# VHH binders against Vitellogenin-6 (vit-6), part 14

Target 1, 176 residues: Vitellogenin-6 (vit-6), of Caenorhabditis elegans (p18948r1340to1515)
Amino acid sequence: ANCVVKSTKINTFDQVAYRNQFTPCYSVLAKDCGSEKSEPRFVVLMKKINEKKEWKNVKVVYGENEIEMYKTEEGLICRVNGEEIEYQPESEIEKKQYNIIWLNKNTLKFDSDDVTVQFDGVNARIHLSALYRNQQCGLCGHYDNEKETEFYDAENQENTIPKFAKSYLYKDSKCN
Below, E stands for the ipSAE of ESMFold2; O stands for the ipSAE of OpenDDE; V2 stands for 0.75 times the mean of E and O plus 0.25 times the DockQ between their complexes.

## First folded at step 4 (VHH)

Design F2 (framework vhh_7ocj_1)
Fold by ESMFold2-Fast, scan of step 4:
Structure F2 (fold): chain B 176 residues (1-176), chain A 121 residues (1-121)
Amino acid sequence: as target 1 above (176 residues)
Amino acid sequence: QVQLVESGGGLVQAGGSLRLSCAASGFTFSRYDMGWYRQAPGKQRELVAAITSGGSTRYGDFVKGRFTISRGNAKNTVYLQMNSLSVEDTAVYYCAAEIYDTWDSGYEDYWGQGTQVTVSS
């Protein structure tokens, strides 16, 4: 299943659409929530980096690796573990656990066996393995084929949309 | 109706080769990224190979150098050439089509029914 973030509109894995006002703080879009005692296998985060244009920064934490993608006036920038990756037409960065593919200078795809993230600087598409059904949490919903549970928060409690969104917000000194 | 039909699977001896085909219909094939996934008994489905609408390719580490993905847009078909097969390649192989050119929520990813590949030692 796919979760699509189109500017401020989120269409969840269970096909529930709603709006979210992204802020300068990271929000969890999708996360491995099936492992309470260990680090999650993946976490996909998004924040807004430009107040007027809905420009975004997406961070994918996958095991020990951190991939950051964000938009600039000159195009999309990608960093892997802090190192900037140079754009090359039809190039890809291949690692044992994942691949990063530049579809063009303004569109990137992160692909792994667990999660796929395509990002153009404003919009994102997230594809999740079916094995994460009922093991996924975040703004992209619970992935449980039940529309009524989409707005359960990080503690698995039902909430209104604004309270639900706030439960997946990371607050730190840079965004407060 | 949208359809992806895999063919070319079967039983093969270790060290042998197979060529899988996936015939697509019901959508504009040239706009879609195409991929091959596999799932062995009791294991998670994993990506084997992918080819973008523009022709860029990607492979899983376990098949790199042995498998080749290609596409024929005129025939609406994607192929997977599998060489030097091993018992560990035994799985059901699935064809997938994913739209990445648009952000329209009306477009869906599509999956085939799968084709069995069995490699004997």
Scores: ipSAE 0.011, ipTM 0.194, lowest interface PAE 9.2, mean pLDDT 75

Design F3 (framework vhh_6fv0_2)
Fold by ESMFold2-Fast, scan of step 4:
Structure F3 (fold): chain B 176 residues (1-176), chain A 122 residues (1-122)
Amino acid sequence: as target 1 above (176 residues)
Amino acid sequence: QVQLQESGGGLVQPGGSLRLSCAASGFTFSDYAMYWVRQAPEKGLEWVSTISTGGGSTYYKDSVKGRFTVSRDNAKNTLYLQMNSLKPEDAAQYYCAKEVYSGWLGDYFDYRGQGTQVTVSS
């Protein structure tokens, strides 16, 4: 099942659609939330990096590895554990537990047995292994059985869920 | 133009039952998943239930699971919520909402109805 983030619009793994205002703080899109695990196997995070444009930074924490993908005026940038990965046509970086693929100069794909993230600098598509059914949390929803989802304001121009969204903000000094 | 009209609310005692209805028009009802959401006084909207286009898949808020049943009649463009064993915490204005087809093409939920009030005395 796929979660799609189109600018500010999120269509969750269970095909529930809503809007979310991304901020300069990371929000958790998808996370391994197995009830007895202290450390998640993966976390997918997204933040807005430009005030006027819907340019995004997506960070995938996968075990001990950190993959960062973000948009610049020069194009899409990818960093693996802090090191920039150069674009090359038909390029693929194979690691023990995951792959990073440049689908073209404007689109990156992070691929693993657990989670796949496709990103173009603004929009993202996240695919989750069926093993994470009922073990997923974040803005992309719960993979099975939509549980406690709160929609803030049906009377306004947009239907957002600020309480839910705030619970998934990654707190750090950059966002305070 | 999408139009949704809720009905069936009222005052009920704890443990009682109500059946809510939502009459839909202005779109091809059978092509869209539907939701029930509620709003208690001075609180935000809270998701209650989802039903797939054909009615074969249903999802519920944990606190209402086993007590509420969502269903739909595509021939009559009507969505239902059967509410049993009502509790004081279920008291709220109830709304039906249409899901947008896709996050790529749609915007968000369409909240077009005026809602129907459910009051549980105790």
Scores: ipSAE 0.000, ipTM 0.127, lowest interface PAE 15.2, mean pLDDT 72

Design F4 (framework vhh_etentamig_d1)
Fold by ESMFold2-Fast, scan of step 4:
Structure F4 (fold): chain B 176 residues (1-176), chain A 123 residues (1-123)
Amino acid sequence: as target 1 above (176 residues)
Amino acid sequence: EVQLLESGGGLVQPGGSLRLSCAASGFTFSDYYMSWVRQAPGKGPEWVSGISGSGGSTYYADSVKGRFTISRDNSKNTLYLQMNSLRAEDTAVYYCAKEVYDSWLGEYTFDHRGQGTLVTVSS
């Protein structure tokens, strides 16, 4: 199942469409919210970079690894654990746990057994393994084939859209 | 073309009851969170109540909690507000609203708003 973010429109894993105006603060799009008391296996975050343009920054935290993808005037930039990776035609960065693939100059793909994120600097597509059905939370919805539970917050409680969206804002030094 | 049409307002005595309705068209009603918002003369808008797309979750302003009940009938694309134990301070124009969250502003905004229905609570 796919969650698609087009500019401000989000189509969730359960095919519910709504709008969310992204800000310079990270919002959680998708996160491992399983019943285990362990650390989340993955977290996918998105924020807006430029008010006059619909440019975005996407961050994927996968285990102990942090992958950041964002748009600049020169094109799409990728950082892996803080280190910038240059665009290389037909390139793929293979790790034991995940792969990063340049599909073309303007499109990056993060691929793993758990989550896939495709990003073009403005729009994103997120695919989750079926194992995360009923264990996903974030702006991309609950992934439970039930439209009734799409607006559950980080505590898995149903909320209004304003409270729902705010519950998924990532708190950091610039946004606190 | 999104349309919202409110009805059911009128004059009522303190302690009385009214039921407001909002007929929605032009969008998939069951996919959207819906709200009732009121505006008293000379005052800004006040959010009154909200309901999730499924109707499974309802929320109320402290000023109406225990007296008002929000509900929806997704088969009829209709939103309702049952108002009991009405008080003079409930006098306002009541609006049906399709909700969108503006995360840049950090606040709720109306995607679409109806024309309103007047509720007057007076002896």
Scores: ipSAE 0.000, ipTM 0.108, lowest interface PAE 20.0, mean pLDDT 74

Design F5 (framework vhh_8k46_1)
Fold by ESMFold2-Fast, scan of step 4:
Structure F5 (fold): chain B 176 residues (1-176), chain A 123 residues (1-123)
Amino acid sequence: as target 1 above (176 residues)
Amino acid sequence: AVQLQASGGGFVQPGGSLRLSCAASGRTFSDYAMGWFRQAPGKEREFVSAISGSGGSTYYADSVKGRFTISRDNSKNTVYLQMNSLRAEDTATYYCAADVYESWLGEDAYDYWGQGTQVTVSS
């Protein structure tokens, strides 16, 4: 199942489309919400990094690893656990649990058994394993094949789109 | 640029029906995904329904499922919202919105909004 973020438009895992105004604060697009007692296996976050353009920073927390992808004037930058990875044609970073692939100089892909994130600096496509049906929360929806639950917030409450979006916003002192 | 004109609102009793229309002018209509949103007094704007450019995919908010049907006629550059079994809670100003279909790897999406049409459901 795919969630597509196209500029400000989100088409969720359950095929519901809506607009979200991204801000300088991270919003949760997709998260392993299956177990309340364990740490989530993955969290995919997105924020806006340019005042006038829909340029984005995408952060993937996967187990103990943090992958950051973001757009600059020079193109895409990728960081893995704080270390910047330069573009190389046809390059792939192979790790035990995941891969990071430069599809071209303007497109990056994070690939794992649980979640795949493809990102071009503005737009993202997120694919989840079918095992995450009813285990996913975030702006990309609940992934339950029920469109009725798409706007339920982090506490599984039905909300309007603006309130739903705010429930997944990570605010801190630097982005407020 | 895309211009949108919503119409078809009015007064209706609970259990009644109403059809809203949104006429579009501008670029190729079949390139636009179309949506309906509503805002009631004192409430935030909420999503109602959406339809893909081809008409192959439709989406509905929980509050309207089974009662409302969205459709489009690309030959007439119009999207429709058929509202059945109307409730007092459906009273709101209804807005149509257009989103341009372009390569998701290419350009920023555009967001075009029409003027609202008022729907009042009262006994």
Scores: ipSAE 0.000, ipTM 0.136, lowest interface PAE 12.9, mean pLDDT 73

Design F6 (framework vhh_8fcz_2)
Fold by ESMFold2-Fast, scan of step 4:
Structure F6 (fold): chain B 176 residues (1-176), chain A 123 residues (1-123)
Amino acid sequence: as target 1 above (176 residues)
Amino acid sequence: QVQLVESGGGLVQPGGSLRLSCAASGFTFSDYAMNWVRQPPGKGLEWVSGISSSGDSTTYADSVEGRFTIIRDNDKKMVYLQMTSLKTEDTAVYYCARELYDTWEGSYTMDVEGQGTQVTVSS
């Protein structure tokens, strides 16, 4: 199943759509919330990086690796563990556990056995392995293979949409 | 992907009747209130009617009250607009719109995502 973020609209893994205004603070789109693991296998985060435009920064934390993708006037930029990797035609960064693929100058794909994230600087498409059914949390919903609306907050409790969305907003000194 | 497909429009004489249909897919239909809105030629969007997610509550614009009836079938993922006693002023493209909650405004907004269906009332 896919979760699709188009500008401010989110269509979750369970086919529920709602609007979320992204802010300069990271929001959790998708996260490994499995009960048997103390550390999440992956976390996909998104924030807005331009006041007038819906330009985004997407961060994928995958194990000990941090992949950051964001929009600039010059195009899409990718950083892997802090190292900036500028666009190069048909380039692919292959690691043992994941791949970073430039589909074109304006579209990047993070691909792994657990999660796939396709990003164009504004919009994102997230695909999860079927192994994460009932183990996913975040703005993309609880992936439970049901068509019922489920808005689980950061404490895994069902909530109204405003409380649900705010529970996944990462707070730091700039995001008060 | 969210899809709303309107149908049932056409040319009808004043005083006639039409039934519009909206087929929904790509979301949990029974969780959302649905609305009909219309756009007359050269004018902006005008709200026509709304129905709650359960179908238990309906509302109508003053201009259509008593003439139009909104109905939904959650099992079939359909919403309908039964129009009677049509007037030339009802000429418009009719759109089915899903209510979405805007998390920052604390209010609902209507998303018009279909191509609409043209209703023309004339002799």
Scores: ipSAE 0.000, ipTM 0.149, lowest interface PAE 16.4, mean pLDDT 75

Design F7 (framework vhh_7n9e_1)
Fold by ESMFold2-Fast, scan of step 4:
Structure F7 (fold): chain B 176 residues (1-176), chain A 123 residues (1-123)
Amino acid sequence: as target 1 above (176 residues)
Amino acid sequence: DVQLVESGGGLVQAGGSLRLSCAASGFTFSDYAMYWGRQAPGKGREWVSGISYSGGSTAYASSVKGRFTISRDNAKNTLYLQMNNLKPEDTALYYCAAEVYETWSGDYGMDYWGQGTQVTVSS
């Protein structure tokens, strides 16, 4: 199942479309919400990094690894645990748990057994393993085969779209 | 031509065990996540368990976690479900499912379903 973020439009895993205004604070797009007793296997976050343009920063936390992808005037930048990965045509970085693939100079793909994130600096496509059916939460919806529950927040409560989006916003002093 | 054939169901007493198998063909089995679902008499279909293409990640419905174990053998194109400490409420038709993007893309992660194998747990 795919969730597509095209500028401000989000088409969820259950194919519900709506708009979200991204801010300088990270919003949770997709997260392993399956168990209170288990660490999330992944968290996919997105924030807006330019006031006039829909330029984004996407962060993927996967186990103990933090992958950050973001748009600049020079193109797309990727960092893995704080270290920049240089663009190389046809290059991929193979790790035991995941791969990072440059599809071209302006498009990156994070690929794992659990989640795939394709990002071009503005738009993202998230593919989630169906292992996360009934275990996913975030702006990409609940992935529970029920369109009526797409606007449930992190506590699994139904909300309006503005309240729903607010429930997945991380706030701190750097973005407040 | 995707085919999924389940086997291993039967009648078992509460507290017993069964192992289900699913033989897959018509697609590159090792490239796709696989699932077990079930449908109890008079109820809708329920997702039970899933396993990633490599076998490195698994997930379970809360009702079966700790009792059921999903596994796969990519060399044999076979999916398994080991069911332990079975309860009467586990009585259902069990079917395996695949999410295959070449022919049918499902919105919900289960594009193809087998015909199922019946599991009956007597109390």
Scores: ipSAE 0.006, ipTM 0.321, lowest interface PAE 10.2, mean pLDDT 77

Design F8 (framework vhh_7ocj_1)
Fold by ESMFold2-Fast, scan of step 4:
Structure F8 (fold): chain B 176 residues (1-176), chain A 121 residues (1-121)
Amino acid sequence: as target 1 above (176 residues)
Amino acid sequence: QVQLVESGGGLVQAGGSLRLSCAASGFYFSDYAMGWYRQAPGKQRELVAAITSGGSTRYGDFVKGRFTISRGNAKNTVYLQMNSLSVEDTAVYYCAAEYFEGWPDSYEDYWGQGTQVTVSS
């Protein structure tokens, strides 16, 4: 299933739409929450990096690898384990567990058997393997094929963060 | 109206082969990635194989080298050729259509009803 983040609007894996105002603190969009005996196989995080524009930074932690994608005035930047990779048309970084693909200078795709993240600097689309049905947590919902209408009244939750969403916000001294 | 209809499942002996088919209708098949997932009793649903609209394929670790996914855009059908079947392959197999190419205004994933595959010793 897919979760789509368009600016501040999130359409979850269970097709529930709501708004989340992103901050300079990372929020968990999607995470492997099913195994309590193992470390999560993936975590997808997003934060806002510009006060006036909806520019974002997306971080994908996949096993021992950290992939960071973020918007700048010059375009999209990608870092793999702290090392910046330069844009190359139709370029791909292939590793045993995942691929990173530049679809164009303004769009990146992280692709694996577990999760796919497409990001353009403002908007993200996350595709999750069915392996993670009932094993996913984060702002993209629980991927449990059930809609929580009591907490996601789309008509009345405009420009508000659902109660549970606060539990997915990382706060530190730099994100006030 | 979107429909995914699986066929080709059944009972087979270990070491045998089966070919699953998934006939799709109600959407632009050639624009969608197609996948096969399976769920065995007491286990979570897992990716078996996926094929993008452009023809690139991915496989779950337990089926690499034994299973092959392919698509026939003219017939709006995706196939899973399963060779060297083992008892551990026993599961309900689900077809999925996944819109993960391009940036949509809304996203859509479609699932079939599933087809049972039982591998006996």
Scores: ipSAE 0.000, ipTM 0.149, lowest interface PAE 11.0, mean pLDDT 75

## First folded at step 5 (VHH; from Be3 with W33A; framework vhh_8fcz_2)

Design Be3a (at its last look DockQ between E and O 0.32; V2 from the best seeds 0.00; counts 0 for: pae E 6.9 > 2)
Fold by ESMFold2, look of step 5:
Structure Be3a (fold): chain B 176 residues (1-176), chain A 124 residues (1-124)
Amino acid sequence: as target 1 above (176 residues)
Amino acid sequence: QVQLVESGGGLVQPGGSLRLSCAASGFKFSSYAMNWVRQPPGKGLEWVSGISKSGDSTTYADSVEGRFTIIRDNDKKMVYLQMTSLKTEDTAVYYCARDSYYDFETGYYAMDVEGQGTQVTVSS
């Protein structure tokens, strides 16, 4: 299944398209929601870097690891647990549980058995394993082959698109 | 360098079966989704089937669904296409292709076709 996230448009895992506006606060694009009492195996987050450009920051939380990808005037940057990794054409940077792949100078791929994220600084594509059918939530929908439930919020209540989007805003100290 | 070597094609009668193989080298095979594409005589490439990097998700073009099965073996770095109930319309050169990237402008996946392909001919 794929979710395609463009500047103002999201095509969900269930092929439902809607408009969404990103803010400087992280929003949850996709996360493991398979158990209410378990910590998620992954969380994919996105925010706008500033109000003047469509440049985005994507963060993938995967186990104990935090992968951040974002665009600058000098190009696309990737940080793993705070450490920048260098662009190496056609190379892969293999870790035990995931890989970081520069598809080209302007496109990165985070690759794992659970989730794959392609990011070019503006747009993202999220691919999920079929094992996450009915176990995923976020702005990319619920991955349940039901278009009627795509806009259920984080508490599984059907909402308008703006309320749905706010329910997946990632809470931290700077974004209440 | 990336190498994809297709094999297993041949001449078969309508209703027959073939199993195509694709041997991969020069890249981390388990990190890429793989596809089969085909080129019928005098026509452009058309997508046939795809399989996720883990093998847990498969997809098929409408014209082959129910007749073709894509399989991968990450230990052997192989992709297979099991074809059954073959029709004359399945006559084509078949290529194995690695997913390269999603093209946000066109909405299509760009695929790397690196090999020479394997000819499948379905004729009485």
Scores: ipSAE 0.110, ipTM 0.543, lowest interface PAE 5.5, mean pLDDT 79
Fold by OpenDDE, look of step 5:
Structure Be3a (fold): chain B 176 residues (1-176), chain A 124 residues (1-124)
Amino acid sequence: as target 1 above (176 residues)
Amino acid sequence: QVQLVESGGGLVQPGGSLRLSCAASGFKFSSYAMNWVRQPPGKGLEWVSGISKSGDSTTYADSVEGRFTIIRDNDKKMVYLQMTSLKTEDTAVYYCARDSYYDFETGYYAMDVEGQGTQVTVSS
């Protein structure tokens, strides 16, 4: 299944469309929310970093690895565990459990068996393995083929869209 | 550099069969879905068939469904198109194409066509 974030519009895994105003705080787009796991296998986060242009920062947490992608005036930047990966045309960086692919100067793809993320600095497409059906949570919905329950919040309670979105704000040292 | 080299085309009678091959190089083949597209005489490119990265999923245009089979070998970096029950309407230059990126504007994957293609002519 695929979730598409186009600027401020989100099309969820269950094909529900709605608008979300991203903030300078990370929001959870997609997350392994399996109840039996101590830690999520993956988390895809997104925050806004430019108000006018809707530039964004996407962070993929995959195991112990953090892949950060964000838009600058000079192009798209990719960091793996804090180390910048420079752009090379058609370059593919193979890691143990995932690949990073420069599709072009302004488009990156994170590719793993669990989740794939294409990002161009403003828009993102998240592909999720079918293994995560009924295991997904975040702004991309629940991936449970139930459109009516799409806006259940992080506590699995029915809520309005704004409250739903707010419930998936990632709380860290920079955002309380 | 990305390179796709098609082969296997030729002249065949209606009802005949051909097997096209595409050799890929210059990129991580297993990371990309692959396609066959064709350009009939005097017409634009049309999509024929697609295969997922792993090869576990295939799709076909309605016009070739049930007659064509797409397969891939990631170890050999090859994609194939087995064509059966060929029709005169199948006459075209056939290209293999890589799904390069998802186009957020169109909502579809953009395809890179890099090869010279292989001519398939179906005629009695």
Scores: ipSAE 0.576, ipTM 0.871, lowest interface PAE 0.7, mean pLDDT 92
ESMFold2 (binder alone), look of step 5: mean pLDDT 81; pTM 0.810
ESMFold2, look of step 7: ipSAE 0.106; ipTM 0.525
ESMFold2 (binder alone), look of step 7: mean pLDDT 81; pTM 0.816
OpenDDE, look of step 7: ipSAE 0.273; ipTM 0.717
ESMFold2, look of step 8: ipSAE 0.051; ipTM 0.483
ESMFold2 (binder alone), look of step 8: mean pLDDT 81; pTM 0.813
OpenDDE, look of step 8: ipSAE 0.312; ipTM 0.730

## First folded at step 7 (VHH; framework vhh_8fcz_2)

Design G1 (from Be3a with D56G; at its last look DockQ between E and O 0.16; V2 from the best seeds 0.00; counts 0 for: pae E 5.6 > 2, placed apart)
Fold by OpenDDE, look of step 7:
Structure G1 (fold): chain B 176 residues (1-176), chain A 124 residues (1-124)
Amino acid sequence: as target 1 above (176 residues)
Amino acid sequence: QVQLVESGGGLVQPGGSLRLSCAASGFKFSSYAMNWVRQPPGKGLEWVSGISKSGGSTTYADSVEGRFTIIRDNDKKMVYLQMTSLKTEDTAVYYCARDSYYDFETGYYAMDVEGQGTQVTVSS
């Protein structure tokens, strides 16, 4: 299933559409929320970095790697574990090593066995493995084929969309 | 064009086994998680099983867990569903389904792709 973020509009894995105002702090788009796991297998985060242009920053935590993608005037920048990766179109080396591929200067794709993230600086597509049905949480919804419960917050409480969105703000020492 | 062709269905007695096959073409098969879904008589589509791109991860509906096994062959562009200990409630048309895809360039959001399906009937 796919979750699509177009500017401020989100289409969840369960095909529910709503608007979210991203903040300078990361929001959890998608996350392995399996109850039996001590650590999520993946986390996909997004924050705004340019309000006027709706430019965003996407961070993917997968395995031992942290992949950061963000929009600039020159194109997308990709950092793996804090190190910038040079633009290499259709690089098989980068794919094998970091699960990333440059589709073009303005579009990146993280492509793992569990989750894929396509990002062009403003829009994002998250493709989630079927393994995570009923195990997904975040702004992309629950991925449980239940549209009626789509806006349950991180504590599994029914809420308004704003409260739902707020519940998935990533809280750290710098934000919230 | 994306194409999925299911086969392997049939009539079996309760407790029997069947192996379904799905032949995929028209897309990069290894880039997509694949699913089996089914539609019982008079009911809507229900998800049965899914398998990750590489085949390294699988998941099942509670109703089929422990009885069904999904596997794929990326070289052959095939996905399979081995069904064992079949029950009458497993009677349905079974479809192979590709996860949806969104193309930013075209603005097109493609829903899950399903084939024509294969009939599975479990009856005494």
Scores: ipSAE 0.180, ipTM 0.621, lowest interface PAE 1.8, mean pLDDT 89
Fold by ESMFold2, look of step 7:
Structure G1 (fold): chain B 176 residues (1-176), chain A 124 residues (1-124)
Amino acid sequence: as target 1 above (176 residues)
Amino acid sequence: QVQLVESGGGLVQPGGSLRLSCAASGFKFSSYAMNWVRQPPGKGLEWVSGISKSGGSTTYADSVEGRFTIIRDNDKKMVYLQMTSLKTEDTAVYYCARDSYYDFETGYYAMDVEGQGTQVTVSS
């Protein structure tokens, strides 16, 4: 399944399209909502980082790792657990459970068996393993082959689009 | 140097089956997702199927889902495409590719195609 974010337009895993106004606070695009453990296996987050441009920050939390990808005036930046990863032509960072690939200077890919995220600073494509059918939630929907339930919130209740979007706002110390 | 060698194509009747193979060398095969892409006559490349580095996740274009199966063997450094219920619109040169990306402007996938491909022709 694929979810595509093109600027403000989201095409969900179940092929439902809508618009979301990203803020400087992270929103959950996709996460493991079916894990029997206390921690999701992955969380994919997105926020708007420049008020004048459509630039985004994408954060992937994968196990104990935090991967940030974002666009600057100098180009696309990737950080793994706070450490910047240098662009090299055809370079990739191989880890035990994921791979980070520079597809080119302005396009980056996080690749794992659970989730793949392609990001160019404005747009993102999220691919999920079929194992997450009925086990994923976020702004990218529920991956349940049901268009009518796409806007159910994290507690599986049908909502208006603004309430649905707010239910996936990720709180941290800077965003209440 | 990355090398991908496709084989197993041929002429087949509609409803038939075919298995394509891709032999990989020159890179750490087990660390990369792999894809099949195809180029129908007179058209650009279109993505067909992808498989994660471990083989734990597979994805298919809508036009082939349920008919094609992508398989990998990391020990042999091979990717396969098992095709069944073939249709005339499946006629194309098929390539395997080490990686792919989604082109947000066109809505098509773009791939690093390295090999010569293998021709699949479906006709009566």
Scores: ipSAE 0.093, ipTM 0.523, lowest interface PAE 5.6, mean pLDDT 78
ESMFold2 (binder alone), look of step 7: mean pLDDT 81; pTM 0.812

